# VH-VL binders against Poly(ADP-ribose) glycohydrolase 2 (parg-2): the designs that were tried, part 38

Target 1, 213 residues: Poly(ADP-ribose) glycohydrolase 2 (parg-2), of Caenorhabditis elegans (q9n5l4r222to434)
Amino acid sequence: ENWKLRETNLLPDVQVFDKMSIEETALCTQIDFANKRLGGGVLKGGAVQEEIRFMMCPEMMVAILLNDVTQDLEAISIVGAYVFSSYTGYSNTLKWAKITPKHSAQNNNSFRDQFGRLQTETVAIDAVRNAGTPLECLLNQLTTEKLTREVRKAAIGFLSAGDGFSKIPVVSGWWGCGAFRGNKPLKFLIQVIACGISDRPLQFCTFGDTELA
Key: E = the ipSAE of ESMFold2; O = the ipSAE of OpenDDE; V2 = 0.75 times the mean of E and O plus 0.25 times the DockQ between their complexes.

## First folded at step 21 (VH-VL; framework fv_flanvotumab)

Design z04 (from w05 with light chain D30W T56F; at its last look DockQ between E and O 0.71; V2 from the best seeds 0.00; counts 0 for: pae E 4.9 > 2, grease 20.6 > 18.9)
Fold by ESMFold2, look of step 21:
Parts: sequence; structure tokens; C-alpha cells
Structure z04 (fold): chain C 213 residues (1-213), chain A 122 residues (1-122), chain B 108 residues (1-108)
Amino acid sequence: as target 1 above (213 residues)
Amino acid sequence: QVQLVQSGSELKKPGASVKISCKASGYTFSYYAMNWVRQAPGQGLESMGWINTNTGNPTYAQGFTGRFVFSMDTSVSTAYLQISSLKAEDTAIYYCARHYDYDSYGWPFDYWGQGTLVTVSS
Amino acid sequence: EIVLTQSPATLSLSPGERATLSCRASQSVWNYLAWYQQKPGQAPRLLIYDASNRYFGIPARFSGSGSGTDFTLTISSLEPEDFAVYYCQQYSDSPPYTFGQGTKLEIK
């Protein structure tokens, strides 16, 4: 089910997962598909990837209170958040559930660093939102300006400053491909490039879209 | 390919009514809310409100909750603005404009109609 | 209600010069700020959205910056077709979204 893709020496180690959710991992840098306003719509009833993470890990909501809008060359890192709940559903079907082992993997005390923090990093990066017709959205995303912005944002997020996180995998997925209308193959390639820049392996979760697997 | 084509200019007397149409083509009508924007001669842009193209529910800006009615006909991908009891101060260009209405976030107006001039004079 | 104040009201410049237009919001709109250009007799056209994101087909000389309450539209080297009225718009809350009063960019 887990199909590893080995790239050349010029490219990062990439693994693609069909069935795994980003929040099911531990000892990784987990990517939050953020708005520039951290937490997205979590305080206003939003219920997609970022909002689900903040609901599962309410300690992350403190970061909303401490952070302004994220700029193009900024990313927000949250280390050591504890998972207090699981969920079922998505968006308007989202429901609270009792914590399960697969969602509590990062809560293992043996993973704590020298400061007592759980060694799981959540890095929030915002994608460009793409207005216009489907063709205009695609063509704009292919401009040097937009490609450079997206690569830099991802690379900055993937360059963890924590001593305990160097060389651990980045776990990501369809960053900006939902309501923000990102092109899936392109956003995947952008993240592969960013992992190459940051010298980190990529574990990519397709969430049932196996086009890249 | 996206087009918002508005009905033609109107010359009306005070007290009359007018109904402006905005016919959309080249996109899925229900994915975009339709906005109405007023611009009086020599003045700036003034948002009048919008209609949710999924539900048909209008939302009016302050000052536009009385004589102004937004409606639509999804079978012909057309939004309407009706203004009743016209006053001389209603003389303006009225634009329709769409914004992406797919999530809980706000989006800019990426396509606009050509505008409809309504002139109210005795 | 969020008020957008644009400055200056009028900016007189020559082709080839750099134009800088300001938009200030009465409260934070985060990055939900767009810029539009309007020429006489024409509908507005979208230039920049989400504060800094250039819309498809808009020339590279147009750029936007800012967040929160302070926003700037910059035109790096003015072309004759750039002389128009420019509006900022916020969309941080539910519709109806609000516009600034406009900045007229005119030939000196």
C-alpha cells in the first residue's frame, strides 16, 4: 500500500502514502495547510485540515492569540503539542471522537526532547489562493513569481530550527489544493523541490488521490 | 470566456421602478456569489450587497435594505437588481460582479459586468 | 463596519515614474485586501488580491504589500495606460465587502 519512490541524488527521498493522514504520524514535521491567519476558521466553525488539527490539539489555539498574519517568507513552528481527541468525518460532517492510538502516536513521552517537549513539530505554511478561471489559475501558478513564492514558503517551513528535528521526514499533502485551487501535480513538485532545498525526506499523503502513487 | 452581460441603460421618472439583469456565462453559476455595486456620477464604488447563488438568499449593505431587491433565475444563470420608488439620487451606474463562494473565506471580485446606467429625471 | 481610507486622493506623476498608493483599514482585515483599476466608462478590473497576489494577466510592474491595517499598491514604472482611478477593497468579513474612496492617478 505504501509505494516508495526513489529519486536521483539531486532530489530528496520521497515516500507517497494513500491511506495515511498527516496527523497520524510522530517524530516528524507535520505540515499545517494554513491560512495567513493561523488557525484558519477554527474559531468560526471551519472544519478542514488546519481546523481539525487545532481542534485535536487545543494547545495550538494559544498560537492564534500570539501571532499576526504570516508574511510570504514566514512560517510558524509549534513543537510538542499534545493530542487530546480524535475525530470522524470532515468539513460539515466533522465529529469529535475519543482519542485513538493512531491519533495519539505523538503523545509518547519517550519522544520528549531535552526541554520536555514532545518531538513532533507542526509547521504552518500558507498557500497562494488562486482566483480566476481554471485555466487562469493554472497559468498564474506557473509564473516564475508564483513558483518562487511557493517554493520559498515551503522551504522556509521545511527548514526546522529545532536541534531534534534535523533530517526527520516532512509529512505533507495537497497543500493549497482545496478551496485555494492549487494544481495538485504542481504543488506536489513544489514540495519535492522544497524538501531538496531543506535536505529533508518527504512523506506525502494523498488522502485517497493516488494519481502520484 | 467568463462574461457578465448586463441589460441596457434605463431612463426613468421619479417614483418608477427598474429591473436590471446580469446574465452570467462561461462558468458554474452556483460557485460564485453575485454582488451589486453602485457608482454615482463622478463618485466612487459603493457595495450594495450580494445574493448567494446556491440558496437565493440576498444580503444587503447598510442603506440598501428597503427599495433594493436582489433576485436570480438559476435556469438562465441570471441575477437581477430591482429598484423601486426611484429617486433622483438613484442615478448611477450599477455593476454586477462575482466572487468565489466556495468556503467560509472572503474572495475578491474577479469579473464584472459592463455596468448599467440608470438615469432618474423628471 | 470596516472603513478603508485611501491616500493620496490624487497623485500626479509622469510616465516612467514610480507610483505609491496607500490604503488604511479602520481595523485589521488580515491580508483580505484587493486593488482595482478603473478607467472612465469602464468597469473596474482586479489587479492585486490577498494584499500581494497579482491577478492573472496583470503586468509585473504592479505589486501590492501590507497586512493588518496598512496596505500599499506600487507601480514601478508608469505606462500611459496606468493613469486611472484605483480602489482598495476589503473582504475579511462576510459580504457586503467595502471599498476605499479611490485614488486618482493622473498625468502631470
Scores: ipSAE 0.180, ipTM 0.661, lowest interface PAE 4.9, mean pLDDT 78
Fold by OpenDDE, look of step 21:
Structure z04 (fold): chain C 213 residues (1-213), chain A 122 residues (1-122), chain B 108 residues (1-108)
Amino acid sequence: as target 1 above (213 residues)
Amino acid sequence: QVQLVQSGSELKKPGASVKISCKASGYTFSYYAMNWVRQAPGQGLESMGWINTNTGNPTYAQGFTGRFVFSMDTSVSTAYLQISSLKAEDTAIYYCARHYDYDSYGWPFDYWGQGTLVTVSS
Amino acid sequence: EIVLTQSPATLSLSPGERATLSCRASQSVWNYLAWYQQKPGQAPRLLIYDASNRYFGIPARFSGSGSGTDFTLTISSLEPEDFAVYYCQQYSDSPPYTFGQGTKLEIK
């Protein structure tokens, strides 16, 4: 809450990646574009970012059993999930494949902490879903209430990291900009602000839509 | 501007059929499912089901199978509700309403038609 | 089928008073709950969606809360135009998207 009272919030280092996906990274905090119900439609045929991430690391599904509806001031951290598979495509074009080097980097045993966990964190933050016309959706996102909610949500997610993660990059992308109808530029800025608040660098994956970043 | 415009009031005899239209405008028709809601006089809202505007596949709520048929014509962005073998109990206002159909989760009905009164009387 | 039960059936209040309406689901609908307002001779209009999100253009005096099975619509200070029938609706991943039976908010 006190972020509004700060005299200044420094802008974080921001790196934009055009072709890298969030789940290709290791020794970092990967952002899960979450539903309020963790895992989303992973058990019901969902095939977008959250479901794909959970299916890559099935151990993450245990967290679904431990969580109810995510609250506005809550973020969920999952550390040490092992990657079992890779994939191609997205949504209707999703196909699963044998694990590839771009995803297996996370499975490096040398990255295990004192508890034997892989030092890759997935942080689930749920965005507000937007209803109405495109203009109504945008205007809804620009209200003080919704802006505050989204900035706070992202900040809480980015701040929740333990000592082992406090200075490592946050890897994110178009959070809430798909099914939730969020505005890409706005969501980018919100996450930049959140990284500034959290004093963490941001690695932003645009998936080929770099012009908006 | 988004609009759902329904056909006019209908007066029918028992056993007859009626077909109500709901014409959509101001948005991409196939991005939103079309729902039908019944409201009997002095009663609450009853969800009848919805139609997928991409596939044309209808889903009917319990109690609204058999005599009720959802259809659509994408060329004119119009959804239809047909009720056959009309009964007195079918007397009600029927609404069409859209919901965003992008993922596997539901969405609220953000825009509604003005309603169509169907009166079934001998 | 998920059944929504609203209470009270009728609520009589005066302008300026606080209104609290309840909606209970027979099973969890998570946060996939909406509130609608219907005035006589009009189609329903969306007030709240996803349990607590005000729809665009809805006054701040309207608020929604709850998750799972218990939900509340609150009108902090009633205006004359707020007297109407209110319906809750679930749109969880299990169809159909059923409505509650409604609460009539009438002027005392």
Scores: ipSAE 0.677, ipTM 0.878, lowest interface PAE 0.7, mean pLDDT 93
ESMFold2 (binder alone), look of step 21: mean pLDDT 91; pTM 0.933

Design z05 (from w05 with heavy chain Y102W S104N; at its last look DockQ between E and O 0.70; V2 from the best seeds 0.00; counts 0 for: pae E 8.5 > 2)
Fold by ESMFold2, look of step 21:
Structure z05 (fold): chain C 213 residues (1-213), chain A 122 residues (1-122), chain B 108 residues (1-108)
Amino acid sequence: as target 1 above (213 residues)
Amino acid sequence: QVQLVQSGSELKKPGASVKISCKASGYTFSYYAMNWVRQAPGQGLESMGWINTNTGNPTYAQGFTGRFVFSMDTSVSTAYLQISSLKAEDTAIYYCARHYDWDNYGWPFDYWGQGTLVTVSS
Amino acid sequence: EIVLTQSPATLSLSPGERATLSCRASQSVDNYLAWYQQKPGQAPRLLIYDASNRYTGIPARFSGSGSGTDFTLTISSLEPEDFAVYYCQQYSDSPPYTFGQGTKLEIK
């Protein structure tokens, strides 16, 4: 509610990538497309975006033990997690791999802040689940209630938890557009607006979907 | 428009069989599992189980593994419930209902058929 | 098997009053709980899903709350068309998803 008092009209810097995955970045806020219960299915054998991230960075699994179900106006920030492994594949093809330069970028000690934390933040935000037909899903997402909830959630998540992240890029992608049936153009625009509110640049990963790139 | 249209009411004698149809339209049949729900007169809703519309594999709730058979015909987007060896206690309204079957999470039943009354009397 | 117990069995109220219906699960169902309305001679209609999300086209007077084992459906100001039977349903695991026994909301 108080976040509505903190608005800006400045259009954020937006950069779009079709080949980069979120977990290949450093010196940024990486967006975890989360379940309302942090970690999603990672403890139950799930193997998509959130679960892969938690498997690569086991320190983040401690947050599962420390956090309750995320409310609509809450986001969970994890700063300074170390990457211990890489992977190949996805879902039922997912396989462990030795860490690679792509996935170890955030482990650079020169990126540590004044408190010794690696300057890479992972922020978990959950999306609204959309029941019904494709048209009903879109109409539901366009209601004032749902638009406001999604903008607020993203803006809260994009506001850095502490010093050192205020102008660092937010790295995100198709938040809630898979099984939760979010409309891709709409969810992109919601995140652009949220970056404008939080005064953060946006780096957007399309993950092989080139319609926006 | 999404519709689930069930076959008409049935009056049967004990020992007979009945086959109820549920014709789906307005959506991709294989994206949604088809559930069957029983409601005896004056009673609440009782889940009987479901059929996977991609594979045709049924899953039955406890107590429904014998005389009840779920099937489907994907060419006409229709699910079927067959009840054999009918008993008086099978008198009920039988509903079909769909749920989204795409992820590892459960989903509610967003569309229901109108119900089929099966009456079994001596 | 997860048992859902609804209370009260019957709730007698007048139009304009606030209705509060309860659903308790025998074990945690997270927020995987829906509410349905059923009028005589009709199929159930989905009102609320994931404990608190209003389904498309459902009036704002309907709201849901709760998580884990205790859930509530609230109708802020009853309309004449709201007098019906209400069922909760859990879908926290693979089918078959189970229903509560129902709460009848009737005119006092």
Scores: ipSAE 0.013, ipTM 0.571, lowest interface PAE 8.5, mean pLDDT 76
Fold by OpenDDE, look of step 21:
Structure z05 (fold): chain C 213 residues (1-213), chain A 122 residues (1-122), chain B 108 residues (1-108)
Amino acid sequence: as target 1 above (213 residues)
Amino acid sequence: QVQLVQSGSELKKPGASVKISCKASGYTFSYYAMNWVRQAPGQGLESMGWINTNTGNPTYAQGFTGRFVFSMDTSVSTAYLQISSLKAEDTAIYYCARHYDWDNYGWPFDYWGQGTLVTVSS
Amino acid sequence: EIVLTQSPATLSLSPGERATLSCRASQSVDNYLAWYQQKPGQAPRLLIYDASNRYTGIPARFSGSGSGTDFTLTISSLEPEDFAVYYCQQYSDSPPYTFGQGTKLEIK
């Protein structure tokens, strides 16, 4: 809460991945590009990052029943969801497939904690939605209010990890840069700052758009 | 700069047809759905429906089926509203307005045409 | 179909006064609500989106609040140019995105 008053916020270790997806990682905190209503359009035919993540791990849908509208200073942590399927494509090209090794790595029983949960955390953070032209959207994001909101949101999400997660990497990407029309460079920087605040390394998935990172 | 420019005012007889155009510029036409809104004299805003600018698929609100046809021409980034068998009650200002629809999330109408007055009188 | 009901139908105030406009939805629309301003002879313009986000170029005196079914547009101190008709709109349900019937803000 007092991040503005800190004398020093160190830059985190940042690794950029061009081909790796967020959901391919284990023993990490995976960031869910969430809606204010957890799960987004998962029950309405949605097929972007959050919906895909929830459909890969249907157990996560239970969290939808337990959460209302996410507040600006809230993040939702889901630990131990089992991966049941893989996929190809995105949005209108989405197809489901038999689980592949890159996703099944999360299901390793050796990764279970003292409670029997897989030590893979999904943290849902909702971004600000931006309306208008690209410039209008950018200008909206650059206001003190919106910048503060987004930095705090990311920081809260990245800080929410339990003892077992406090030093493991945050795995993220273009948070809020799809349907929410966020600016990619700005959202990258915001997450770098948030990782600095939370003292966690950042693994950033660009999905082929590495030049912007 | 984003602009939606509509065709000029129309005066028609009952039973005639009219076709209004809405030309878009300054943005990627297919990323935004085009909506049509009717406003009768002294009345509020009525959503008539919208057209998907990728597929050309129109969706009509209740009460706006049959005589109303949405269409588009992507080559000129223009949406059209055609009203057939015009009635006196069709006298109104018709607006086109865009909303972002690339990812199938709901968005407000951020840009509007200037409106087209259609007067139906015998 | 989600029905939006605005109140009051007409609001008579003087410049400098605070204006409070209400929009109630027949069912929850989360925060997918917008406010528009329409002046005579002009197309509507977007003021607020997602219930509380001020659109670009909109003066700070305009603010929106609410979630679910009850929403409010507030103009902290009315300017002469603010007297117009205001509409709320939901975009939570499938299109068409329905409007309220409008509130006329007139000068006392």
Scores: ipSAE 0.512, ipTM 0.827, lowest interface PAE 1.1, mean pLDDT 92
ESMFold2 (binder alone), look of step 21: mean pLDDT 93; pTM 0.947

## First folded at step 23 (VH-VL; framework fv_flanvotumab)

Design j01 (from z04 with heavy chain Y31D Y102H; at its last look DockQ between E and O 0.78; V2 from the best seeds 0.00; counts 0 for: pae E 5.0 > 2)
Fold by OpenDDE, look of step 23:
Structure j01 (fold): chain C 213 residues (1-213), chain A 122 residues (1-122), chain B 108 residues (1-108)
Amino acid sequence: as target 1 above (213 residues)
Amino acid sequence: QVQLVQSGSELKKPGASVKISCKASGYTFSDYAMNWVRQAPGQGLESMGWINTNTGNPTYAQGFTGRFVFSMDTSVSTAYLQISSLKAEDTAIYYCARHYDHDSYGWPFDYWGQGTLVTVSS
Amino acid sequence: EIVLTQSPATLSLSPGERATLSCRASQSVWNYLAWYQQKPGQAPRLLIYDASNRYFGIPARFSGSGSGTDFTLTISSLEPEDFAVYYCQQYSDSPPYTFGQGTKLEIK
């Protein structure tokens, strides 16, 4: 572990998108806002970011069988998952739909690498869940220990693909800022730092949250 | 600040009923489920179950069905535990405790009431 | 029902010593495990949640580790105020969010 030794003299290229979703991108690393248990509630009726992503690409569920509880220094990389469906809504409004061009673009055979894999990577990184009052949650996130953990987690995730993915964008968003009660600005900064460490451009999806864009 | 304030100690006879209140303040009541935990004298903690503060739907642990009723009044941010047909073995301290209710999995009990002693004696 | 078994039942140590408390689950609870401290006449206090996350305000000498079925609470250097009863709790699925039977940490 020597992430602190990496040169971070330059900030990564950061692009912010208000209408783009992570799962509609191709030739990139899509970040899965994961639970420590990979797939989260995908088999229990869950319908948020991680579960939706896995249900779009059911073959990803095989990874659930191969992974136990994700450790602090671990990220899970799934390369080349085929998209089978699109969707509308989110959570309790989620509805499945016939695959649309914005998602099927990932399935382009011209994007396959030397191994025959689609050059779309899904990287699962789990965020810390925050308990307590809003202030307690924020203060907890701002501790050296928690900051280090989250930066390290993101950095490891963003480095997971190795050289083959080093030049393609990381596509992420409000990692751990929903049910996990993470702080949006802080999580954005953490991911920017992580992209700097990983030397990768960041495409950040705000999902319509223009205030923080 | 977050507070869970429970009603005072109760002394009851066998066969009677008791209703304990847990008044929440300092946070949005409906964002957290309310749990009830029993602790008999000199014994450990027993989870009795919880009530969904959005739907009012109670979930009871095994062994706490029938005589135990969870309820709530959102207008006053208060959860209630009612125990009917009290028995001597119901003598215990009863705690209310909240947990965040916005995940497929559970959350720890981050805030607790001070506890309510219920003594059942003939 | 998931059963949590804590060990030892009683742990006698002196201030300054390292305390190691164990909690074993009858089935995997992944990382959905919490530790509580309870002193006489008081409500339990959350120390650690999600197996290893220290709750706000909890001293750094408290740490949690483990996943699946085996968990550990460690107090690196005991302070006089640390002598109490400690409970583990799982919240991995649906209620009941069961507790262990507790470990009493007493002063030697």
Scores: ipSAE 0.856, ipTM 0.927, lowest interface PAE 0.5, mean pLDDT 94
Fold by ESMFold2, look of step 23:
Structure j01 (fold): chain C 213 residues (1-213), chain A 122 residues (1-122), chain B 108 residues (1-108)
Amino acid sequence: as target 1 above (213 residues)
Amino acid sequence: QVQLVQSGSELKKPGASVKISCKASGYTFSDYAMNWVRQAPGQGLESMGWINTNTGNPTYAQGFTGRFVFSMDTSVSTAYLQISSLKAEDTAIYYCARHYDHDSYGWPFDYWGQGTLVTVSS
Amino acid sequence: EIVLTQSPATLSLSPGERATLSCRASQSVWNYLAWYQQKPGQAPRLLIYDASNRYFGIPARFSGSGSGTDFTLTISSLEPEDFAVYYCQQYSDSPPYTFGQGTKLEIK
């Protein structure tokens, strides 16, 4: 089920989706929860969010050849990738599947811009990885240095990539909250702030996690 | 309050065996792989390899594939390093250290044991 | 197979000075590089990981930089307790992880 946020006085428009994955969207900026090395483990058999995205959209693998390790003030934008396959499972259960309607929404030709590119942007932003105990991870994420880095990274990534992307929603989720051990409420708030800075609406996919309720 | 507490120093003769323990506390043992690091007197750090605490499968660095055995007992959250057929060149401090083990990416060693000196003298 | 070469082998400086320690990898380790401090009779202590990420509780005078094969640890103003041996470590996807040979930072 999809829940619309209660009416709020937050500067950016924020909508929360419980059951939708980022990959099911079109005409938006989809956030790739990136490794500092673009593509993550896709060439070496990795199977989490970034790797799945690159497997579904092989045109994005060209960016691996053109990019090096992402610096703290960098984000990588890939516009117009076509979806050639779907998947089932995740991580070590991941299986290729033939393309399905839920994963091919961005392939709609009516979404092509004036240069013939599909108007779906994928923006790769890396998060810091958090070593230490759970408490040390949380406290370190709350330091001025780490908060500033994460807000800046997200804001840089949430800028539109072209003429047709201004005011198009940013579709994101639990950026850096899996293996990188980011605090979910904190990472949500960082992205809300970044959308305010970038003047973009936020569509947030919780994928069943309701701790923000 | 993470701690890795190693067994005490050992003095051994060449040809003997030793088993060093590393007892973990303050965290979920299976969330972190356990590494072993050797430091010979006056020398740098040398990675010996690690044991996957979910499966018990060891991985050994080159040069440590014979006389060195990693094992564990999850019921007491303890990792072990056994060295057989001790040689004088095995005289060193042996450290255990953990790294986060939840994805395909490598992680640094955030907590270390205090070290165990093994002395092999003729 | 990845070899980490630290330079210089020994760095002699006075308190208050700036220290710059180098670590070079034989092949790219992307940003999977950590720095450790070891004082005599103690276990190593994690300072910096993922090339530039300061570990919790480490003083701000410690900073790391670099990516790929060339990495630097900088101590902006040396304190007396900073004189120790420093190791870099790589933990890219080529286990088991390896260390550099160390740089001894000593009082001039």
Scores: ipSAE 0.169, ipTM 0.663, lowest interface PAE 5.0, mean pLDDT 77
ESMFold2 (binder alone), look of step 23: mean pLDDT 92; pTM 0.941

